VH-VL binders against Putative 6-carboxy-5,6,7,8-tetrahydropterin synthase (queD). Designs and how they scored, part 4

Target 1, 157 residues: Putative 6-carboxy-5,6,7,8-tetrahydropterin synthase (queD), of Pyrococcus abyssi (q9uxz4)
Amino acid sequence: MKRVVSIKRRIYWTKEFDSSHFLELEYESKCRRLHGHTYRVEVEIEGEPNEHGMIFDFNHLSELIKTLDHKVIVSEKWVRYEEGYVLIEKNDKLLKLPRSEVVVIDKPNVTAEYIAEWISERILENAGENVREIRVRVWEDPRSYAEITLTLKPQGS

## First folded at step 1 (VH-VL)

Design o15 (framework fv_ontamalimab)
Fold by ESMFold2-Fast, scan of step 1:
Structure o15 (fold): chain C 157 residues (1-157), chain A 120 residues (1-120), chain B 112 residues (1-112)
Amino acid sequence: as target 1 above (157 residues)
Amino acid sequence: QVQLVQSGAEVKKPGASVKVSCKASGYTFTSYYINWVRQAPGQGLEWMGWINPYSGNTNYAQKVQGRVTMTADTSTSTAYMDLRSLRSDDTAVYYCAKTYYSGSYLFDYWGQGTTVTVSS
Amino acid sequence: DIVMTQTPLSLSVTPGQPASISCKSSQSLLHSDGKTYLYWYLQKPGQPPQLLIYKVSNRFSGVPDRFSGSGSGTDFTLKISRVEAEDVGIYYCMQGTHWPYTFGQGTKVEIK
């Protein structure tokens, strides 16, 4: 006589980070200029507890976001690698920065949507078979966010 | 040593498209931008845009944006400028010109020019 | 767009005499990196333009020392200490500091 049909378990984690970017847009916009944001990332992970009673280790999330903090985030499409440096070239911009100061994402642009997608893929790399869903929200300002949801196959599917 | 060789003269009708080529030799093609500059008869020089042959990135002057496409083929060291919806005021000599991506040497070497005539 | 204004528009010079061409920009050409991206080109009759001076005052490879560039901010000058027959053509200044790149309208140099 159980009244409970199913249980969903989710964990929630959030952190702010400060980083710079610029956008490739077909139209003129201030967003095409190199500028900074205080981003906020929110992560929700749904799954079953593993052998240690955890759905996902929050330390992996902290380490991941640390790699984005105080960096210039750029599209792989805009860059050339040169010993110790990243050369960034897009439209009227030409920048040469130490590799340690740049995060290159494998996306065509550095929008909140693509940042959220890139983050979700990095989280997926550390997800066990007990994870069922990964949801990532990236806020560029206090009013708006982009959201990506990855739905994962059950164990043995 | 450094040489930019352009395709031959073109005569086009209004509304047609033209594709001008610029074959580079004597330097590492991917290390320099290729700019396109045109000159109408008896007029001055007008910058049209540049392409980075390494990345494929382009930047176009506002006046031609939407009608121009610049490309580069690294296997043949050739840059291309494709201009669409031709008008009589597109009649000009079109030049390709090499420049350092650092901006230190802008237009250091030029092609011989390609005359494009748009006539009704 | 930055407007580049050259004076004079035409110049007739007796061989061996000096010539001076002025180029004024509508805004400062001093870049935030401390450099000024102002260039001078010569287009000889029937030929493509050729680079003479880069970044205000530096002579390009093979350019005779009778050519010199100077200036700062918005005011620039190209000087030819002794004009020779080979110097006939149209001279253009060009700015690379601000997008889009813009040229002056040109100065025609002729021998009297």
Scores: ipSAE 0.000, ipTM 0.463, lowest interface PAE 17.5, mean pLDDT 84

Design o16 (framework fv_ontamalimab)
Fold by ESMFold2-Fast, scan of step 1:
Structure o16 (fold): chain C 157 residues (1-157), chain A 121 residues (1-121), chain B 112 residues (1-112)
Amino acid sequence: as target 1 above (157 residues)
Amino acid sequence: QVQLVQSGAEVKKPGASVKVSCKASGYTFTSYYINWVRQAPGQGLEWMGWINPYSGNTNYAQKVQGRVTMTADTSTSTAYMDLRSLRSDDTAVYYCARSPYWLGEYYFDYWGQGTTVTVSS
Amino acid sequence: DIVMTQTPLSLSVTPGQPASISCKSSQSLLHSDGKTYLYWYLQKPGQPPQLLIYKVSNRFSGVPDRFSGSGSGTDFTLKISRVEAEDVGIYYCMQGTHWPYTFGQGTKVEIK
């Protein structure tokens, strides 16, 4: 008998960061070389306000992106760890960098898609039960981005 | 259920080559290194090398370098160890073993059942 | 290469009695990240090795609580509080701090 109203609430956040990477490819490409980007990350989080009236704390997003800034991002598939260093072996490269200068992601390659997926998983680690969806876009330049969406379903509902 | 299943026993003459297989199941094959470890009769464990199945990169122990080739076929989730110029002291059980490569945690959490290689004249 | 030395090389134990195995490394296994990458494996007769203890003192999934690991730097110990028939086999320590991976010579545990 009464009207049913459904409300969707989403927050939006964005930040740039400067980092280096290289890609593992079966063909010759400049992308196989170590190079840098000014990345832009966009985050959308859908959910309900928690007891404090917040869906997600933007400060957590800011701190997460700071961990990527001014780092070399590499795949776990390419690395070994030794005495405070990361040894990176891939293609024609052998690099040894201090752990503080490297971000190792648990993905098979360091594409915008896998960076977006890794970021979304880190955001999920700080998300409460009130979060329903996390969407992350990673732009490697002003013309192109990759997008990952995590949909969080209630257990047993 | 993580499982590594190796090929059957081999008997070879000195100077021959042997190729042992290790078929992985129950996990993402390209997310772990495959190590090869051998054990001569009555002796301890000796690490021979590893392969990263995702990249194809390998690292071989000094004692077998120049005689060993490790490969992986991601379409069948199978790793291979090819040992050439066999000598009697290559008689051993050869094991494949999975390892993570996070933060120096290069332990072998799951092992194949072993492949006996006998080199006799 | 890091040399791993186990003592004793052989133990005969009455069922229900404790056993202790020592493992010494030629240099410290303390990594610059603050962790110590020492591992213990058991090879039962006719079987491949199986992981018992990782990073000095952590029991791997399914390992009974009668097994415990301890130590630091270059000196490590595996203890079995009450040896059972199923614990017969050869025990190996391994280091993962420095490439290449190296194992101890092994300690054979058998029931009297």
Scores: ipSAE 0.000, ipTM 0.469, lowest interface PAE 15.6, mean pLDDT 83

Design o2 (framework fv_ontamalimab)
Fold by ESMFold2-Fast, scan of step 1:
Structure o2 (fold): chain C 157 residues (1-157), chain A 118 residues (1-118), chain B 112 residues (1-112)
Amino acid sequence: as target 1 above (157 residues)
Amino acid sequence: QVQLVQSGAEVKKPGASVKVSCKASGYTFTSYGINWVRQAPGQGLEWMGWISAYSGNTNYAQKVQGRVTMTADTSTSTAYMDLRSLRSDDTAVYYCARDWGYEYFDYWGQGTTVTVSS
Amino acid sequence: DIVMTQTPLSLSVTPGQPASISCKSSQSLLHSDGKTYLYWYLQKPGQPPQLLIYEVSNRFSGVPDRFSGSGSGTDFTLKISRVEAEDVGIYYCMQSIQLPLTFGQGTKVEIK
């Protein structure tokens, strides 16, 4: 390929999931109420093929999103753990749910922006040195999304 | 049966303060917020603010911001609205109302008439 | 602030006849959660307001089926199919999509 200066390889993956959340806001908003969304996540990963010919294993993306599906997503700042349960206390809400029905994210709020960031960080944990960029979009509805892009430095140059 | 029972009528001089109580019964007090709404003689309804009986968090209307304090005592299931530096235009019937999920008021107290006159 | 405008301000109705009240908001009351944050209250003489209709068209518990609400966006209507003596009072619409919560100026319903 003497005529080709460089090759960029990118994979694309998307999936919907149904989950509930609420927002902690300094101003009053209906988004402070517990409510659900059919989220759509889009993942783009750019890199070089590894020894198995893969940039990233799609099975890791499927399992990650499966952990969010049919769950209540909450901030770690709002929770206390009891054996088998999560106690969620924020605003005028007090909820006690089985641990299996809750996803606790290490973000200060459960916005599309922070969900996208949390997903990108989980993907990064499974990314090899062959990965150069991870881009995650989280759609709360068909009209709007939040996007996070992680640009990674090459290792061992 | 859900009930909100308010304190009796008050007559105050300009510059005084008034504290109106709203005692809840027939439900779990901490599961609902309390809104305060006033009605001046012959006028419509004006929202004054809201308090969570669970967290104690409040939000006040701009017109009374700095002069009003709302509190809730979970041991007695009673909400309070304290309005300071009273003026003649604070003359109104003051209602407490139970908040359904930041949406609407399902049950109202009977009202407390506050008259500000010299 | 969202301005709520009611028409008419007053109406006199012969018992058993229908009545209709309009409420117009200065901004859409439809939230991204799919709900429309519009409510109707009745204040009978000498009494506190009481909830009639929540989220545009849902009757509150104990409210007679002669009351119905409809509308979308910025234009809403409360209808009473057959006005009875106990329906006399002042009717208010309210929005709760944005703080401060705001009410219409009220519509007084009287029997002729």
Scores: ipSAE 0.000, ipTM 0.486, lowest interface PAE 16.6, mean pLDDT 85

Design o3 (framework fv_ontamalimab)
Fold by ESMFold2-Fast, scan of step 1:
Structure o3 (fold): chain C 157 residues (1-157), chain A 121 residues (1-121), chain B 112 residues (1-112)
Amino acid sequence: as target 1 above (157 residues)
Amino acid sequence: QVQLVQSGAEVKKPGASVKVSCKASGYTFTSYGINWVRQAPGQGLEWMGWISAYSGNTNYAQKVQGRVTMTADTSTSTAYMDLRSLRSDDTAVYYCAREYTFGSYYGMDVWGQGTTVTVSS
Amino acid sequence: DIVMTQTPLSLSVTPGQPASISCKSSQSLLHSDGKTYLYWYLQKPGQPPQLLIYEVSNRFSGVPDRFSGSGSGTDFTLKISRVEAEDVGIYYCMQSIQLPLTFGQGTKVEIK
């Protein structure tokens, strides 16, 4: 009698980045002011090894998070583009910054939840057919995180 | 119903100024900006600039920079375009058109009926 | 400034026949947010322009199914599958990815 074995493989990666944001809220809060965080991103990817023996290339994760580091993260709903610049207006704020200093995310607000979702979508763009699940956590402080999980169905076998 | 209603036709002499109004109704005025676009007789559309009805921030086309002032009065939901030192080549129909100020996917979706400005001696 | 070039500048169409208008931009209209900032407008005689298509291929509210937009990057097309009398006018493409906002020269559509 031989045992049938099912193997589940997962990789884990984490990195910090420092960036600024502000929130659109229905109530007055310090979070509506432009301020910075040291964010922590945790990524777990489940899948099968590809032809190179990797589930996902960690270098892609490092480069992605580098694009967020030392930037002002803003919602696409708050911006207009001008040659070389981004014009940001929301609530009592008006900023004009070089495009190189801003990350515009296609989300309605710049919460940990939406940052995690945006990151997960960027990771998905680089995921091969060997990937089964992508999980992203974004921590704004040591006690609080938002988590997004993408579950991918295989097409063919 | 969303509408933009503009002031009536103007005939001006070279060197004069014209102030066109654009009265908004049927929507939250401060949630949208107002673009100004002109069309010379038999010609295409030319963007003049825009104003945020929320902040009063403006961006003007290079060709009219220094001669144009755009303003918005939130108490009356009315935008204005003041064009100075008029030249014969300023003869055109001037349109106002709303655009969701930030993150608009529709571009300019509602337009005023147009104001004909004729500059002649 | 981004230059928008339309072809043809005019066309005459028999009622019920299709029409096609091309628009080319001097720079890509694809933004890093994944959206392409290209729009199509129709100006009927004596009227202001009206929005037909936003973000390349999306019909604005109330726009008939016979209108369709397509394209990517710098090359875009507006098609009318069956031209009706009410479709007569001048068609303009526009980009809004960069200030100043710029329009094509316009394409005049007439019934034969």
Scores: ipSAE 0.000, ipTM 0.491, lowest interface PAE 15.8, mean pLDDT 84

Design o4 (framework fv_ontamalimab)
Fold by ESMFold2-Fast, scan of step 1:
Structure o4 (fold): chain C 157 residues (1-157), chain A 120 residues (1-120), chain B 112 residues (1-112)
Amino acid sequence: as target 1 above (157 residues)
Amino acid sequence: QVQLVQSGAEVKKPGASVKVSCKASGYTFTSYGINWVRQAPGQGLEWMGWISAYSGNTNYAQKVQGRVTMTADTSTSTAYMDLRSLRSDDTAVYYCARKYSSGWYSFDYWGQGTTVTVSS
Amino acid sequence: DIVMTQTPLSLSVTPGQPASISCKSSQSLLHSDGKTYLYWYLQKPGQPPQLLIYEVSNRFSGVPDRFSGSGSGTDFTLKISRVEAEDVGIYYCMQSIQLPLTFGQGTKVEIK
């Protein structure tokens, strides 16, 4: 009988970005203050090569992370848009910043978990049918990260 | 370097009040919160509440809510806990503890403790 | 309120032997930020508590490497690889994921 070989393919990509945020917490914490991080994003994508020999185009990952770099990341729950500006109001904060300096995410808070989830969803928008799993890890500091895994069902079983 | 130094032992009668101080040194006082924890003789640790040295905001354990007031004086880097309507079961060692710089409500440095005895 | 349960409540150890203390929480201590808010403290006789381990497994400054923390979710363990005379005292776990902050009942470690 012919020997059957199963191959599992996974690509890995990582990049740092510098951004600011604050958290909405019921407890007092310095994390409620506007502050910055050098975040690290790690991305793993499992799949089969497409007709161009690619599982996923790394250029899409680079461009996505550039949109987060040197920005203030805020929850859509905290913002109102004015011509050319984003008005951010939450708890003890009232900020008016140019739209070019803000990234608004469709999450209730700006935790590492929600940033990781938001990034994973943006990656999913560019994923082909050959992609089977997307894993995103976001580190806020050397001690802590959040991880999101999206598992994609194959078409036709 | 970091120190929290508490006021001396107190003996009180039931119904009286006590005010314990906690003087901080060796760090930027307003960058950290102060928690208060008590320990009855031979018993475990019980959280009483905390105060932000920056904002003055407080949060108190339900068991002492209405009888406790926590304050912070930034000019002297000193936190205070004022406990009123003392009962015999308030007899305990009272500790102040600093909130951890890289997280929430974790206590990296503690005061030496203040013994409060409530007796007739 | 989150209930913290320690076992055993007392432990007698021959010097140089290992010790293990369990801490269980009534609900998960994992926060959406990816951190688990579980801490271990040692109270030596006549002294205030001192931080040993923060966020499950990180040793605080000056804590010897014979101390290690592990666990996830609701089940946590503190291990001392070789108990020394200076390790005598009462060990407490604490959660800080939600208020009120709550401690385990404490585990008394004594030398045989």
Scores: ipSAE 0.000, ipTM 0.462, lowest interface PAE 18.7, mean pLDDT 84

Design o5 (framework fv_ontamalimab)
Fold by ESMFold2-Fast, scan of step 1:
Structure o5 (fold): chain C 157 residues (1-157), chain A 121 residues (1-121), chain B 112 residues (1-112)
Amino acid sequence: as target 1 above (157 residues)
Amino acid sequence: QVQLVQSGAEVKKPGASVKVSCKASGYTFTSYGINWVRQAPGQGLEWMGWISAYSGNTNYAQKVQGRVTMTADTSTSTAYMDLRSLRSDDTAVYYCARDLYDILTGYFDYWGQGTTVTVSS
Amino acid sequence: DIVMTQTPLSLSVTPGQPASISCKSSQSLLHSDGKTYLYWYLQKPGQPPQLLIYEVSNRFSGVPDRFSGSGSGTDFTLKISRVEAEDVGIYYCMQSIQLPLTFGQGTKVEIK
């Protein structure tokens, strides 16, 4: 009757955010035009409970996604900072927006794939030694998403 | 009052080049793109390409890629379409049409009057 | 390339009678932004084409209300409630969801 059981623990979290972007593409597309999306982010984290019984603090996920909400997301390669503003110059666009209205990501483009990667890296910065895997999915529309999975070594090496 | 005025008819021999102009007036030239569409005698419409008057970015249809160059001169508010190595099947009326900077709008709200290009020996 | 197919290719209409033109695309023209990128143009004899309908059902400025567009996905219709002499010409549907931009073959509308 007494058994030894292997346990794997995962937490799941999801939230929507509304933001605008445009893409750098070798061909012309409506995606090159400044436009908005209601994005959906899904996060799965596998690990062991910490001293507080938590794998990861959901408050950190909520605060991270709030930084993206109601913003224009742009690549660092398109921007210059001037007097509290971000100057964005790419394709047919020259935009000057207050710094508070822009999120600059350290990626070459603002695709769902790069947004998912950027989010996963920000989550990793807040992950403890108890975290083993981070999965992030970013839905740009109701039928399509990009997924990034980070696999972490438990003893680091 | 928005107008696009194109250059006059051209008769060319096979192997020659033709450069058609499209002069814009009545709007801010650099706020829009220009599409080029051609129509062979008695045939339908064929898209040739697009240019941004702001950036100079272009996109060309595969059938004419390598033989076409589109340019825009902001000082004269004039777009140009230069087609090289002319063949008899390039005989057509060539139209310029205004569009938004995003080529996928399809919102060709104003068109030039057309330029007839005839390629014959 | 997206193929646009119009039917019929020709219509002969008595003045005041309705006309209907169908346009079918080889794939959906609905974009993830919620818009459908289908347009209707009219080319009157000896004139350049002119925009009639944009994004399926919106009339361009100055286009009479006898013209209406409808449809979704891959199936679209242009209707003229009462054809007038000045409506003679060739009607084209066009998609702009994907490059290259492609037109239907055209539907010739003439008066009996």
Scores: ipSAE 0.000, ipTM 0.477, lowest interface PAE 17.6, mean pLDDT 84

Design o6 (framework fv_ontamalimab)
Fold by ESMFold2-Fast, scan of step 1:
Structure o6 (fold): chain C 157 residues (1-157), chain A 119 residues (1-119), chain B 112 residues (1-112)
Amino acid sequence: as target 1 above (157 residues)
Amino acid sequence: QVQLVQSGAEVKKPGASVKVSCKASGYTFTSYGINWVRQAPGQGLEWMGWISAYSGNTNYAQKVQGRVTMTADTSTSTAYMDLRSLRSDDTAVYYCARVHYRGSWFDPWGQGTTVTVSS
Amino acid sequence: DIVMTQTPLSLSVTPGQPASISCKSSQSLLHSDGKTYLYWYLQKPGQPPQLLIYEVSNRFSGVPDRFSGSGSGTDFTLKISRVEAEDVGIYYCMQSIQLPLTFGQGTKVEIK
């Protein structure tokens, strides 16, 4: 180790999920229609090992992405709740789906950018004091992704 | 007619910056992304990066990361690539090319902009 | 990065004879959606590249039927059944399954 000035540790995790969405846009676009994607999420977390030798538990990432799989993802701005159901009203669309089939995100639109941001916030909720950076990429297709990077201050700063 | 028209040739000194434009016509600009690809004299094609005209989101190739900025002006249907701290090995023809969000190909391509970096 | 390797790098063809170009990827280009993200482009002298084949085997609009693409996984072929003078140029394969997007080195096709 005499040649080593510093050590930076990073973990990488990735998983695909299939989900549907539609976009609120100011202009005409086919993306305003309900349609599906095979999304790919890539997560990179930089930090120091905790007492268990882990920077972050991959099980939390697997469970999080599982909640998005085979769902319709919608903005909380578009929804009203009924017992056991979500009523989705936007752009002359009216959809009523069982609550179990819908993921409601607290973002104004369901873009790859906002999905990545939402995922990063859920990961942050499980991040320990040992985590320094969380990077999330959400691919809507094999050519296009959005990326969010959270740089974390030490706990109590 | 769907087409991309690029700005004219540029000659720059090392350390300067260049901004290439790509004006789109004949389609809904915000429904597609724009890729930037360069080709050094006598060499193959090298991907530089991509921008969504819809979201403004970008992704840049590692070799130019930190020196490149891609932007899109929806009011003029024009994409831009700004490359800074130019080196002699940045000498190339720079192409813009349209990509469909669900498509997996580049069509059409702009005519290319020759950028020469020499002392 | 996914490495794309083309063979041959140069090819001289007598007019009317067939030509074949190979493209190999360092990783499978088959996505979980069942699509294979492999494309062929032709760059004629003094012109920008133009799309010939998308997703392995589909001819782009206006591309003559003498062009055909085939292959799967990591091994792909572009064939021209009868090479014509207008087919002269450099042929590139490209993958778009993973960023960064990568191209083969190019295959120069010229007439004898």
Scores: ipSAE 0.000, ipTM 0.490, lowest interface PAE 16.7, mean pLDDT 85

Design o7 (framework fv_ontamalimab)
Fold by ESMFold2-Fast, scan of step 1:
Structure o7 (fold): chain C 157 residues (1-157), chain A 118 residues (1-118), chain B 112 residues (1-112)
Amino acid sequence: as target 1 above (157 residues)
Amino acid sequence: QVQLVQSGAEVKKPGASVKVSCKASGYTFTDYGINWVRQAPGQGLEWMGWISAYSGDTNYAQKVQGRVTMTADTSTSTAYMDLRSLRSDDTAVYYCARSGWYEVFDYWGQGTTVTVSS
Amino acid sequence: DIVMTQTPLSLSVTPGQPASISCKSSQSLLYSDGETYLYWYLQKPGQPPQLLIYEVSNRFSGVPDRFSGSGSGTDFTLKISRVEAEDVGIYYCMQSIEYPLTFGQGTKVEIK
């Protein structure tokens, strides 16, 4: 430690979850159909330990991903709420699902890019002032991922 | 707006001690470390040490080890550098400078002139 | 201690012309995290130093895009594409990979 003038600390967390989605596309594609994925989420958080000696509490990550697991993920642009239900109308689909089976994200589409962004924003809600960077990768299959990085350093000071 | 404001000039005799303050504003004090850097007249920059405002951990340059103490008061967002057993070659402008995770010495105080003369 | 050596010691530049400053370290500044711990500062006459470039090539907030940093390992360069009057001062490189933090001896930049 005597030789080190600056220490960067980073934690890594990963988990799989199974969920269904469909895409709103300007062209016809199999991705417009309701289908499932085994998603993999990778989270990297850089920062300093807080008063409890943690950069970020892994329990928050586990609970967040649990909310996505075994759900249908849909855009808020496609839904109407009814007592205990979500009515989904898009891509020639009309689905009425119990609220407990649906996750509504505040994004215009349900791509890996938007899922990664939504997850990063939920993580940010639980991040303390000790957190400097949040990086989220979402894999829809073993060969490809989307990545979002949130930099929390002061700007324009 | 980030500011580091240092205490005023000091004139000391050899063997005395000096305590320079550095008051931070415009950011969360405990998120950044504070470094002390000095500059003798007409000379370059010399690092003296740093303190973590979060943990209170310090690291001092060997040349001043045993004569310097750095502290931070989180209640007033103020860092201090106490230098003892002053010698004429300690005559310099002393700067405090903030260091973040990537940006080392990103903001500097205005400097405190310390003159050691008999 | 890591020794930082700057060349040249002084530069006299015609306004609008480019300037280049070299910095060499006695040891590699690349750390196991993949980052290189090299920084550039400008001290204008009568002022405290100010950060220009952090970790080799990243421009600090408010620093004009005419300033750029490059290099790797032990050899680094600061370039000013078009020197202006406000760029007069002493430029320092600095390493933060190892205690003590050490600065180059400085390069004085003047306008001709």
Scores: ipSAE 0.000, ipTM 0.471, lowest interface PAE 20.8, mean pLDDT 85

